# VH-VL binders against NAD kinase (nadK), part 13

Target 1, 268 residues: NAD kinase (nadK), of Syntrophomonas wolfei subsp. wolfei (q0aze0)
Amino acid sequence: MKIILVNNRFKENTEKKAQEIAGQLSALNVEVIIDNGLDEPYAGTVDFIMVLGGDGTMLRAARRYGQRAIPVLGVNMGTVGFLSNIEINELAEYLPLILREEYSLEARMMLEVAVFQQQSLLTRVFCLNELLLRSNSPRMLSFALEISGQKLEPYRGDGLIVSTTTGSTAYSLSAGGPIADPQLDAFIVTPVASHIINKRPLVVSPEREISLHLLEEREAIIGIDGQIKMDFGAENRVLIKRAPHPLLMVNLKAKPFFTSIDRSLQRQ

## First folded at step 2 (VH-VL)

Design d25 (from x34 with heavy chain S106R; framework fv_ixekizumab)
Fold by OpenDDE, second read of step 3:
Structure d25 (fold): chain C 268 residues (1-268), chain A 122 residues (1-122), chain B 112 residues (1-112)
Amino acid sequence: as target 1 above (268 residues)
Amino acid sequence: QVQLVQSGAEVKKPGSSVKVSCKASGGTFSSYAIHWVRQAPGQGLEWMGVIIPILGTADYNQRFKGRVTITADESTSTAYMELSSLRSEDTAVYYCARGHTYKYSRGYFDYWGQGTLVTVSS
Amino acid sequence: DIVMTQTPLSLSVTPGQPASISCRSSQSLLHSSGYNYLHWYLQKPGQSPQLLIYLGSNRASGVPDRFSGSGSGTDFTLKISRVEAEDVGVYYCMQALQTPLTFGQGTKLEIK
């Protein structure tokens, strides 16, 4: 068995724990690769990904490895979040199940975000939470939203979020979006400070495509999962689709989402 | 909506082989397990085996003594079950079912195929 | 193999009356995750099996609330608060704790 341990090199506690766990796994004849984000993603085949840390680390792991259809386990290390399944102190208890590959998987839809300049593809990124389009100035943006060829009225506001249901408890929530069942596949389109006060979030079928482009010569930015930033101008367009593969999240421990949602939100 | 559509009924001679197909549509394929369950006339359900398409690995009920081969084609979202050395007692309706399982455990079957009758007679 | 034993094997119920089916496993189906890996299926006449209850007590989508699952460990019960004509068929419990997956014998429910 080969496992990738994903941690955050900027958090020493996660780095130390990754090394410790790597030692333990090696003693059990498991090949371990540590990914602290410094190097390029490991290109070889692996059987399991263990994410040590919080939601941010999981998001990074998802972007780096999610398209490879590898089981990903979130191991919380004392942080508040929605993407961890077990706590670090529980790892020893569940390790036998991991090694025997006796666990359930929960498929979480990811976004495929493609940014174009005219007809040229600039970049394509898969992400677990959301795509954010926002103004790079204190002024509102005017931008066009198109859903499966249907052109909506122009949006005016600070920006727009296109989120997965997983991402519904992230920035979309802060912007007034609904909390979505993570077992549901859907896009959540949440306005950010819309000029239209009563502009409501949209819940959109994952079978549809979402297109965004600016209607004026202004500078904006694209944000992905709060970790990737890129400039976005009038010459650019973004196309959002359901990713071809979901993230395969490991479910070792029952975590009732709706029962624990209040607790999780109160701690943030 | 997720659908599992199986191939049509088969009539086979003893000693021959049968291969039943199960095509999935309306959802993801590779992220789920495909189980095979059969039911002899007037009898209960018997689990035959499972394949995890994303892994390309399968597990089998050892009661079949290696006569069962389960495969999957991700490009067509189709799973196959081949049963060799057919016997009269293999006469049954064969079902494919989608399971929430990884590595052959802890799954439940939320979608079933319509079933394929396989009749083995001399 | 885990042996699943259902009782009764047949049940005749007057419409509107309750029904109860028991399923016993030869070993505990309670997993460390907190779930019992016991599922219930209904096979209506001439149809494929359909999921009723998963993980002991969760109703599948579209299943009326008159169906309920309970139990833990080795003893499980499926209850129908008010039996309807559409509930006729054979009910199966299934363990999915380990391979091979195994089913109960089935319980045939008929209307009086």
Scores: ipSAE 0.012, ipTM 0.511, lowest interface PAE 9.0, mean pLDDT 90
Fold by ESMFold2-Fast, scan of step 2:
Structure d25 (fold): chain C 268 residues (1-268), chain A 122 residues (1-122), chain B 112 residues (1-112)
Amino acid sequence: as target 1 above (268 residues)
Amino acid sequence: QVQLVQSGAEVKKPGSSVKVSCKASGGTFSSYAIHWVRQAPGQGLEWMGVIIPILGTADYNQRFKGRVTITADESTSTAYMELSSLRSEDTAVYYCARGHTYKYSRGYFDYWGQGTLVTVSS
Amino acid sequence: DIVMTQTPLSLSVTPGQPASISCRSSQSLLHSSGYNYLHWYLQKPGQSPQLLIYLGSNRASGVPDRFSGSGSGTDFTLKISRVEAEDVGVYYCMQALQTPLTFGQGTKLEIK
């Protein structure tokens, strides 16, 4: 069995814990590849991905490996979040179930984001939470939103978020979007500080294609999962659609989403 | 609680095909593997194949030589087993069963459907 | 294909007496993970099969403690310490190490 162990090199004691766990796994005849974010993603075949950290580390793992249809387990290292299934102090208890593959999987949709410069593909990335289009200056943006060939009236404001249901509790929530059951597949389109007061969040089919472009030259940025930033100008357009493969998340124990989000919102 | 409910008994002519359904309730359908097992009257259990709905992939027992197709519809939490070119020896009770893992192998069957009798007349 | 062989194919037991069923595989079912991918099922008359023992020796939820599984590699045993009338049916072992999944021929247990 070959496992990728994903960690964040900049977090306190995370490197030491990753090495400790790698040693334990090697003693059980498991090959371990450590991914601390410094190198390119491991290109070989693997059976399982274990993510040590908070939601940010899971988002990185999803972008790097989420399209490979490999089971991904989030192991919480003390950070409050929604993407981990077990705590680090529970790992020894659940390790036998991991090794005998005694777990179920949950599919989480991902976004495929293609950025064009004029008519040429500039980049293509995948993400688990959202794409953010945001102004990088005090001036508001004027931009066009098209959903499956349907051209909406122009938007005017600070930007727009196109989110997965998993991302409904991330930046989209802060911008006034709805909380969505992550087992439901949908795009959530949430305006950021719109000057048009009747622009509401939209919940649309994941089979739809969403495109965005600026109507006026402005300083703007596209953000991916809050971790990747790229400049966006009037020469650019972005196309967003459902990624070919969902992220396959490992369920070793029941995690009630609705009671968890309710407690988080009440800050208990 | 988890329950697998299969379609009703069918009587088919030799050379036709049959499609048996298995609807899952009480759990996340796509998270597990769904297996199909048959039992001819007075005989033992024979594994036919498996589908992993979350991956959209299936694996089959070679004994059925391209006659069996297993599919899944996640929107209705239903798995289907279609057997073509029916012969009298295909007369059997057909069961669906949930593997406790998402894998084609390794899993034990923690929940079984009630069975569907398929009778192929001479 | 892995061939599964059960012995005996039938047995009659007086209530309260023990019963033992053997299952042999044509190759080892012990995986590098340390687990034996051998499971036992019981099919009561007119009913669907039900899980009895998984991974060689683990009792499924709701299964009475009079049932136990043992063995490793190629030789496995299902034991009933004190047979009761409700234990009537056909017992099957199944290997799940690799596809195709294969069952033993079944052992019919009857009460006298």
Scores: ipSAE 0.079, ipTM 0.655, lowest interface PAE 6.2, mean pLDDT 89

Design d26 (from x34 with heavy chain G107Y; framework fv_ixekizumab)
Fold by ESMFold2-Fast, scan of step 2:
Structure d26 (fold): chain C 268 residues (1-268), chain A 122 residues (1-122), chain B 112 residues (1-112)
Amino acid sequence: as target 1 above (268 residues)
Amino acid sequence: QVQLVQSGAEVKKPGSSVKVSCKASGGTFSSYAIHWVRQAPGQGLEWMGVIIPILGTADYNQRFKGRVTITADESTSTAYMELSSLRSEDTAVYYCARGHTYKYSSYYFDYWGQGTLVTVSS
Amino acid sequence: DIVMTQTPLSLSVTPGQPASISCRSSQSLLHSSGYNYLHWYLQKPGQSPQLLIYLGSNRASGVPDRFSGSGSGTDFTLKISRVEAEDVGVYYCMQALQTPLTFGQGTKLEIK
C-alpha cells in the first residue's frame, strides 16, 4: 500500500507529526510519500492520501490530487475546520480501518477554472471551494456574467464568487451566500458588495458553464480557494465548469454538518 | 439494512443478449463496488466483473472476451450486467454482490442479491 | 490468474464433531498492508452465498464463534469447532488480492 502524507512544511508541529506518522506507517510495510507543498505533486500511483492539517492543507491536496480519484482523508491537527473527518489523536484508532480499506467515500464536486487571454488558454486549475473575482483597487468593477451563453445584465461592485456547495461555508458565506448541503452538486454565484441593490446569489445546475470578463479596464484579480492569486484584466476571460472528477473524501466517522455549521454561526 | 434485489429469471435464445439488474437499498450506493458472480448448475462461483459507481469505472474478467458490460445508474441505485452473444454454456444463476470497499485489494462481499436464473436454450 | 485449491472437495461430519477445510493459493495473498486478502463464504442449499470470514481471520457480523479462519500467505484453514445441522452447504474461499477475483472449487459439508 502507498500513501501520500500532505502537510505544511511551514508549520513546525505538522512537519514533525508527519515524519512520526510516516515512520509508523513504514513499520507496517506501508510506502509513504511526504508532500509538504514545496515540490511538484507526486506523479506515481498511490492508494490513499492523508492530509495532516486544517482546511487550507486539504484545499491544496484537492487541487494537487483531487482529479485522480484517490481517497483523501482529512486529519485535524487542532485547528478549526469543515474538511477534516478525524482528529490526530484518533488516528491510531482508525488506522486499522484505513489499512483494511474499511471506510465510505463522500464525493465532493470541484470547479475547473480556465483563464484565457484573448483566445489563448493561459492556465487551467481545479479547486474545491471557489473562484473569487475582485477589484485590486478602491474602484469598483464592471463585468459581464454569462451562464451557459445567457448574458445577464452587467454587474457593478467589488466582485463575484463562483462556489461549489463545499465552498458555501467559505468566502461565499462571508459575502451573503446561502449555506448548502455539500452532498448536493450546484454552483453558487454570490456578488461581492454589489452596487446594484437587486443582485442576489444564484444557485445553478453544475452542468452550466459560467463565463466572466471585465467590461472596463480595471485592476482585478482572480483568487482560487484563497490560495492562488492571478491578475485579471479586460483582455482576460474565465470559464468555470464542473471538474471531470469529484474529490473523494474518506468518511470514517459521522460528521454532522448541519449541527456543526449551526454552532459556528451562533459564535459569529 | 442493506439489500440487493435482482430482476427476475430469463429464458434467452443462443446469440441474444440478457441484461440483469441489481437494485441497492439501505446504504449509500455510490460509495461501494457492485460485483457480478455467476454459478452454472452444479458448479462453483465465477467472478465476472465489477462496477465502481463513484469512479465511473468497470473492470471485467477477460474470459468473457468483451461480451460483458456492467453499468450503474446512481439516480435509481441500480447496477446492470449485460451479457451478449449468449451460448448454452452461459446458463447460470447470476448474482450481484456488494464489495465492502470500492478497491480490489480488500473486496469481500458483505451482501449478495438473491440471484437471477438465466437459461439459454433453443 | 491466481488459482485457489480447496481440500477436501466434500466432507461428512457427525453433529458436534469438528470440521476443517483447507484453501491454498498459487501465490501469496499477503498484501503490503499486512493483511491476507482471503475470504470465506458459505452457500446453504438453495440460497445465495454469505460471508463467513474476511481478511483471513475476521468473523463477519452474526457468524457464530465456532467458526474460525487462520493462515497466511498461501495456506489458509477454515475450522468449525462443533458442526451443527445449519452448517450444511458449500464453503468457498476467495482471493481478492488481484483481478480477476478467483474462488476455490468449493467444499461440500454434509451431516452423517
Scores: ipSAE 0.000, ipTM 0.434, lowest interface PAE 13.7, mean pLDDT 85

Design d27 (from x34 with heavy chain G107P; framework fv_ixekizumab)
Fold by ESMFold2-Fast, scan of step 2:
Parts: structure tokens; sequence; C-alpha cells
Structure d27 (fold): chain C 268 residues (1-268), chain A 122 residues (1-122), chain B 112 residues (1-112)
């Protein structure tokens, strides 16, 4: 069995804990690859991915490995998040189940984001939560939204979010989008501070293609899962589709989504 | 390691068509664009066009005016360049190249095929 | 179309001496991202071109640090600090700001 341990390169305690866990797994004849984000993703085949950290670390792991159809387990290292399943102090208890492959999997859709300059592909990335198009100045954007070849009336405002159902509780929620059951596959399209009357969030089939481009020269950026930031100008366009593979999240312990989100909303 | 392997040399008559293949291995075929570049004997490099598998779209240098067609088969990780109505001046080495992108950047060609010599003679 | 002009077209250098190749574009290659969409390639005799420098100044994987790229907008330079026998070939700059992608006419580097 070969396992990737994904951790945050900038947190000293997570590096030490990753080394401890790697030692424990090696003692059980498990081959361990440590990915702290500094290098390119490990290119070889692996059987399991263990993410040590918060939601941000899980988002990075999903971007790097989510398309490989490999089980991914979120292990919380401190602050409770929505994407972790067990706590670090529970790992020893659950490790035998992991090694025997005695767990259930929850499939979470991902976005495939392709950014173009004219006809040239600049970058192709996958993400678990959302793509955010936003103004990078006090001026609002004017932009075109096309859904599966259907051209909508122009948008005017601070931007737009195209989210997965998993991302419905992230930036989309802050912009007025609905809370969606992550068991569902759908795109949620949420305007950011739209100045067009009656622009509402859209919930659309994950089989649709969504494209965006600016109608006027403006300072804008594309954000991916709040972690990747790219300049976006009138010569650019972005194409968003459902990614070929969902992220396969490991469930070792019951984690009630609706109760968790309800408690989170009470605090904010 | 990423490799682009092209089909073998061809000798064609004027007015015929040639179809050159480029098989990608060791990388994610659909995540990159495949460009075609030709080089006439003793001359420089000339960009012919690109296929962008993620969009299913191709773009061409207008100089080839409806004579070039670039296609891709993701199941075999193979791109094709077909050039029709061949002339003697189409004699060249034809290269495929992977359009590697970096964030905030335009494509650059990090891997090239070995080249396919197409000779057009009567 | 953006026109790429290289100077000189040929250059003969004694081993160990520096070499400098210039590339000029007919319009600015500086993108709103702050990067110059200018790349350099080397074609050794009988071989496919290979990437040397991308985005003006970034050295490609495996390329020795004696190679460096500089410049912005319309004027770019490729420098080799100490030329070696293996550096013989034709050097091309390429703009990738807009289609059609265009190359300079090439600079042939020869050893004296």
Amino acid sequence: as target 1 above (268 residues)
Amino acid sequence: QVQLVQSGAEVKKPGSSVKVSCKASGGTFSSYAIHWVRQAPGQGLEWMGVIIPILGTADYNQRFKGRVTITADESTSTAYMELSSLRSEDTAVYYCARGHTYKYSSPYFDYWGQGTLVTVSS
Amino acid sequence: DIVMTQTPLSLSVTPGQPASISCRSSQSLLHSSGYNYLHWYLQKPGQSPQLLIYLGSNRASGVPDRFSGSGSGTDFTLKISRVEAEDVGVYYCMQALQTPLTFGQGTKLEIK
C-alpha cells in the first residue's frame, strides 16, 4: 500500500506530525510519500491520500490529486473544518479500517476551469469549491455569461461566482447563494454585488458549459478556491465544466452536514 | 517522462493530402494544447495551428487558408495534422509541440515531437 | 501579425566567450499580467527545437544557468555567459501574445 500525506509546508507542527505518521505507516509496511506543496504533485500510482490540516489543505489536495479517483481522507490538525472527517488524535483508532479499506466514499463534484487568451490555453485547473471573477479596482465589471451556448443579458457588478455544491457554503454563500446538499451535482452561479435588477443565483445542470468574458477593459481577477489568483482582461475568456472525476472523500465517522452548517451559521 | 512521437516520413504527389500523427505519452494529453510547426529545408519555423482538446476547438494560421485541419483523439492521446492540396513548397519537416502553460502566461513549447519529413514531388 | 526580428542572423564565438542575441517585436509583448509573452528556443543540427527560456526570463528545466533572458515590451535579449561547443545551433525567439504565433528568423551560433 502506498499513501500520500498532504500537509502545509508553512506550519512547523504539521511537518513534525506528518513525519510521525509517516514513521507509523512505514512500521506497518506502508510506503509513504509526503507532499508539502513545494514540488509538483507525485506522479506515481498511490492507493490512498491522507490530508493533514484544515479545509485549505484539502482544497489544495483536491486540486492536485482529485482527478485520480483515489480515496482522500481529511484529518483535522486543529481548527474544525467542513472537509475533514476525523481528528488527528483519532487516527490510530481508524488506521486499521483504512488499511483494510473498510470505509465508505462520498463523491464530490469538481470544476474544470480553462482560462484562454484568444485561442491559446493559458492554464487548466481543477477545483472543489468555486471560481470567482471579481473586480480588482473600485470600478464594477461588465461581462458576458454564456451557459451551454445560451447568451444571457450582460452582467454589471463586482463579479460572479461559479460554484460546486460543496462550495455552496464558501464564497457563494457570502454573496447570497443558496446552501446546497453536497450529495447533489449542480453548478451554482451567484452574482457578486450585481447592479442589474433581478440578477439572481442560478442553479444549473452540471452537464452545462459556462463561459465568461469581459465586455469592457477593466482590472479583474479570476480566483480559484480562494488560493489561485490570475489577472483577467478583455482578451481573456474562461470555460467552466464539470471535471471528469469527482473527489472521492473517505467517511470513517458520521458527519451530519446540515447540523454542522446550522451551527456554523449561528456563529456568523 | 513526456514524449511526443510522430508518424514516419511521407512522399506525396502534388495535389494530394498528407495526415501526420503525434502520439503523446507520459503526460495528461487533454490538459495541454498540441501545436503544429513546420520548417522548410534551410528555413525557419512557421506556426500552422493548434488543437485545444479541452474545448474541442482548433485555430489555424490563415496562411494555410482552409488546407489544414488539426484533430485529436483523446482515447489514444493522438493529435493529427492533415494538409491538403499539397504543393512542392509544402516540402518541410512538420513538428508537433505541446503548449505548456503557466499561470498568467501564454503557451510555450516544452516538448517537441521528433519531426516528420513530408516531401512533395512529382 | 506580430513580426519578430532577430539580430544578428549569424554569430561566431570562441569557446568560453559570451554571446548575445537580440529579438525585437513589432508591438509590445507585455501582457496585463505583467509578463512578457516571449520565449526562446534552440535547434541543434538535425534535432527538434528545444525550449530555453519562457516568459522573457525564466529558464526551462535542465537548461544551464549560463543562459539568461532579459528585456520587456518590444526588445529582448538572450545571453550566453560562456559559450560551449554543445551550444551550436539556431536560436529562435517566439511571441505567444496572439495568433498566429510567430518566430524570429533565427540566429545561427557557430564556434570559431
Scores: ipSAE 0.000, ipTM 0.385, lowest interface PAE 19.4, mean pLDDT 84

Design d28 (from x34 with heavy chain G99D; framework fv_ixekizumab)
Fold by ESMFold2-Fast, scan of step 2:
Structure d28 (fold): chain C 268 residues (1-268), chain A 122 residues (1-122), chain B 112 residues (1-112)
Amino acid sequence: as target 1 above (268 residues)
Amino acid sequence: QVQLVQSGAEVKKPGSSVKVSCKASGGTFSSYAIHWVRQAPGQGLEWMGVIIPILGTADYNQRFKGRVTITADESTSTAYMELSSLRSEDTAVYYCARDHTYKYSSGYFDYWGQGTLVTVSS
Amino acid sequence: DIVMTQTPLSLSVTPGQPASISCRSSQSLLHSSGYNYLHWYLQKPGQSPQLLIYLGSNRASGVPDRFSGSGSGTDFTLKISRVEAEDVGVYYCMQALQTPLTFGQGTKLEIK
């Protein structure tokens, strides 16, 4: 059995803990690859991915490995978040179940984001939460949104979020988007600081293709899960669709999504 | 509680095909692999194949070369086993069974359907 | 294909007495994970098979303590310390180390 251990290189205790866990797994004849974010993603075949950290580390793991149809387990290291399933102090208890593959899986849709400059593909990335298009200056953006070839009236505001249901509690929530059951598959399209009262969030089929481009030359950026940032100009176009594979998240114990989000929303 | 419910008994002519269904309730259908096992009258158990819904893949026992197809419909939580070019020796009770893991690496079946009798006679 | 051989093919036991069933594989079922991919099932008359023992020696949920599995590699044993009337049926071992998954020919347990 081969396992990738993903950790946050910028957290002092996570590197040390990753090495400790790697030693424990090696003693059980498990081959371990440590991914601390410094190198390219491991290119070989693996059986399981263990993510040590908070939601940010899970988002990185999903971007790197989410399209490989490999089980991914989030192990919380004391950070607050929604994407981990067990706590680090519970790992020893659950490790036998992991090694025997005695767990259920939850499929979480991902976005495929392709950014073009004219006819040339500049980059293609996958993400678990969202793509954010936003202004990088005091001026509002004017941009075109097309859904499966249907041209909507131009958007005017500070930006737009195209989110998965998993991402409904991230930036989309802050921009006024709905909270979605992560078991549902859908795109949530949420305007950012729109100056048009009737520009409401849209919930659309995950089978649709969404394209965005600027109608005027402005300073803008594209953000992916809050981790990748790139300049976006009038010569650029972005195409968003459902990624070929969902992220396969490991469930070893029940996590109360609705109770957790309700508690979070009551905080002012 | 997990339950696997199979379609009813069938009587088929040699050379025809049969499609048996297995509907899962309780638990997450796509998180587990579904195996098909048959048992001829008075005989032992024979593994036919498996579908892994979350990966969209299936594996088969080569004894059924080109005759068996196992599929799944996640929207209805139902797995299907279709066996073509039926022979009298295909007369058997056909079972679906849930693997404890989605990749069937452990390969033990924690829940079984009630069985479907398929009789092939002229 | 891995061949699974059970002995005996049938046995009759007086209630309260012990029973033992052997299962032999044509090659080792010990995986690099340290587990033996050998499982035991019971098929009671007129019923679907049910899981008794998994990964060589682990009792399935709800299975009484009188059932135990042992062995490693190629030789495995299922023991019933004190046979009860409800234990009547056919017992099967199965290997899950590699495809095709294969069963032993079955052992019929009857009460005298």
Scores: ipSAE 0.006, ipTM 0.548, lowest interface PAE 10.1, mean pLDDT 87

Design d29 (from x34 with heavy chain G99S; framework fv_ixekizumab)
Fold by ESMFold2-Fast, scan of step 2:
Structure d29 (fold): chain C 268 residues (1-268), chain A 122 residues (1-122), chain B 112 residues (1-112)
Amino acid sequence: as target 1 above (268 residues)
Amino acid sequence: QVQLVQSGAEVKKPGSSVKVSCKASGGTFSSYAIHWVRQAPGQGLEWMGVIIPILGTADYNQRFKGRVTITADESTSTAYMELSSLRSEDTAVYYCARSHTYKYSSGYFDYWGQGTLVTVSS
Amino acid sequence: DIVMTQTPLSLSVTPGQPASISCRSSQSLLHSSGYNYLHWYLQKPGQSPQLLIYLGSNRASGVPDRFSGSGSGTDFTLKISRVEAEDVGVYYCMQALQTPLTFGQGTKLEIK
C-alpha cells in the first residue's frame, strides 16, 4: 500500500509528526511519500492520502490531489477545524480500518477555475472552498456576472465570492453568505460589500457555468481558497464550473456538522 | 441491513435490449461500487462491468464490445445494466453485487442481488 | 486478462472429511499494498453467490471457522476441515487485482 502524507513545511512540529507517522507506517509495510507542499505533487499511483494539519493543509491537498479520486483523510493536529475527521492521538486506533479500506466516503464538490486572457487559457486550477474576486486598491470594482449565459445587471462593490457548499463556512460566511449543508451540491455566489443594495447571495445549481469579467480597468485579484492570488484585469475572464471529480473525504467517525459549526460560531 | 433487490425475469427476442435494475437499501449507496456478473445456465460466473456512483464513472469487460451500459440513479439508490443487440448466448442469470470499496478493482463482493433471469429466444 | 484456473473441477466428499480446492492465477495477485486480491465465493444450489474468504485468507462475517484460505502470489488454496451437508455447491475464486475481474471455472462439491 502507498500513502501520501501531506503536511506543512513551515510548521516544525507537523514535520516531526509526519516523520514519526511515516516510520510507523513503514513498519507496517506501507510505502510513504511525504508532501510538505514545496515540490510538485507526487505523480505516481497512490492508494490513500493522509493530511496532517489544519484546514489550510487540507485545502492544499485538495488542490494538488483532489481530482485523482483517491481517499483523503484529515487528521487534526490540535486545532479545531471543519475538514478533519480524526485527531492525531486517534490515528493508531483507526489505522487497521484504513489499511483494510473499511471506511465510508463523503463526496465534496470542487470548483474548476479557468482564467483566460481574451481567448487564451492562462491557467486552470481546482479548489475546495471558493474563488474570490476582489479589488486590490481602495477603489470599488465594476464587473459582470453571467450564469449559464444569463447576463445579470452589473455589480459594483469590493468583489464577489463563488463558493462550494464546503466553502459556505469560510470566506462566504464572513461576506454574509448562508451556511450550507456540505452534503448538498451547489454554488453560492456572495457579493463582497456591494454598493447595490439588492445584490443578494445566490444559491445556484452546480451544473451552471459562472463567468466573471471587469467592466472597467481596475487593480483586482482572484483568490483561490485564500492561498493562491492572481492578478485580474479588464482583459481577463474567469470561467467557474463544477470540477470533474469531487474530493473523496474519508469518514472513520461521525462528525456532526451542524453542532460543530454552532459551537465554532459561539467561540468566535 | 444492506440488501440489493433486482427487477424480475424477462424474455427478450434476439436483437432487442434489456435493462435490469438493482435497488440498494440500507447503508450508503454512493460510497460503494456496484458490479454486474452474469451466469449462463450450467456455466460459471462472468464479470460484465462496474459503476462507481460517487465518481459517476463506469468500466466494462471489453468482451461485450460496447453492448453494455451501466448507470446509477443516486436519488433512488438504483443501479442499472442495459445490454443491447441480444443474442441467444446472452441467456443467463444477471447479478448485481456491491464491492466493499469504491474502486473498480481490489474489492470483494460483500452483498449480492437475488439475480435476474434473462431469456433470449425467438 | 488474468486467467484463473481451479482444480479439481468437481469433488465428492464423505461428510466429516476434509476438502481442498486450488486456484492458480496466470500472474501474481500480490499488490504493492501487501494484499493478495484473491477472493472465494460459494454458490449453493438455486442461490446467489456468497462471500467466503477475502484477500486470500480472511473469513467473511458468518462464515464457519472450518473454512480457511491460504496462499500468495499465483497459488491459492481453500480448505474445509470437515465438510457438512450445507457446504454443497460450487466454489469460485476471483481475482480483483485488475479489470476485467475474472473467475475460476468453479469447483462443484458434492457429498457421497
Scores: ipSAE 0.012, ipTM 0.575, lowest interface PAE 8.4, mean pLDDT 88

Design d3 (from x34 with heavy chain T57I; framework fv_ixekizumab)
Fold by ESMFold2-Fast, scan of step 2:
Structure d3 (fold): chain C 268 residues (1-268), chain A 122 residues (1-122), chain B 112 residues (1-112)
Amino acid sequence: as target 1 above (268 residues)
Amino acid sequence: QVQLVQSGAEVKKPGSSVKVSCKASGGTFSSYAIHWVRQAPGQGLEWMGVIIPILGIADYNQRFKGRVTITADESTSTAYMELSSLRSEDTAVYYCARGHTYKYSSGYFDYWGQGTLVTVSS
Amino acid sequence: DIVMTQTPLSLSVTPGQPASISCRSSQSLLHSSGYNYLHWYLQKPGQSPQLLIYLGSNRASGVPDRFSGSGSGTDFTLKISRVEAEDVGVYYCMQALQTPLTFGQGTKLEIK
């Protein structure tokens, strides 16, 4: 068996814990690859991915490995989050089940984001939560939104979020988007501080293609899962569609999504 | 530990249907794709289709479109391949195989069933 | 459909000598991920096929190191550094870049 351990070496104690876990797995004749985010993603085949950290580490793992259809387990290292399944102090208890492949999987849709410079593909990235188009200055953006070739009236405001249902509780929520059951597949299109009255979030089929471009020369940024930033100008266009493969999340424990989000909203 | 066990040989009349089962043990059934590949006597390998249980989807070789149906029962870790409107040319050994899924398609087949001989004759 | 062409269709080898099998695809199997979606299988007489090499050059678990795969894009090679009696059978390459998945016509390896 070959496992990738994904950790964040800049977060206190995670590198040391990853080395300890790697040693334990090696003693059980499991080949271990450590991914601390500094090198290119491991290109070889692997059987399982274990993410040691919070939601941010899971988002990075999903971007790097989510399209490979490999089971991914989130192991919480002390921060509260929605994308981990077990706590680090439970790992020893669940490790035998992991090695025997005695767990269920949950598919989470991902976005495929293609950014063009005029007619040329500039980059292509995948993400689990969302793409954010935002102004990089106090000036509002004027931009065109097309959904499966249908041209909407121009948007004016600070930006737009295109989110998965998993991302519905991230930036989309802060911008006034709905809370979505992560078992549903859909795109959520949420305006950011729209200047036009009555611009509402849209919930659309994940089979739709969404296209964005600026109608005026403005300084803007594309953000991916809050971790990648790219300059976006009037010469650029972005195309968003459902990624070919969902992230396969390992489920060893029941996930109380609705009670967890309800408690979080009540505390605000 | 991982093993794919197929149902036994079948003899069918032209125009009938056959349903072959493939029971997976030792691994996580839902994590992997189950492919079906056939081999006519003395011939090479021909891909028929795949079921990806975690996604709830199946895909087929267009040569068999309308005649082949691949399903899965997660509670019993069993995949099924049903071929209808049987012809003598469908006489073949039918294999199930487990595939890792990567980007554009299911990848390599790491485990294969033992094969099921289906003979179509009058 | 992607067409896979193997050469030779048959070869006879003295035990201990090397063997080489070529596989050509009608279009590139190199994906933007950096992987070549090309795999090699061996079918021994009366048995199910078994995986030898996956993603161009990776040996499957339990496969002896005398088997190696190489190539990229449209041209791939399977090499056996020293053929043994147990290697008799039909070798198939397969592309998994797009559906329908397609196999080469097979190469029969015999011992002299």
Scores: ipSAE 0.000, ipTM 0.400, lowest interface PAE 16.5, mean pLDDT 84

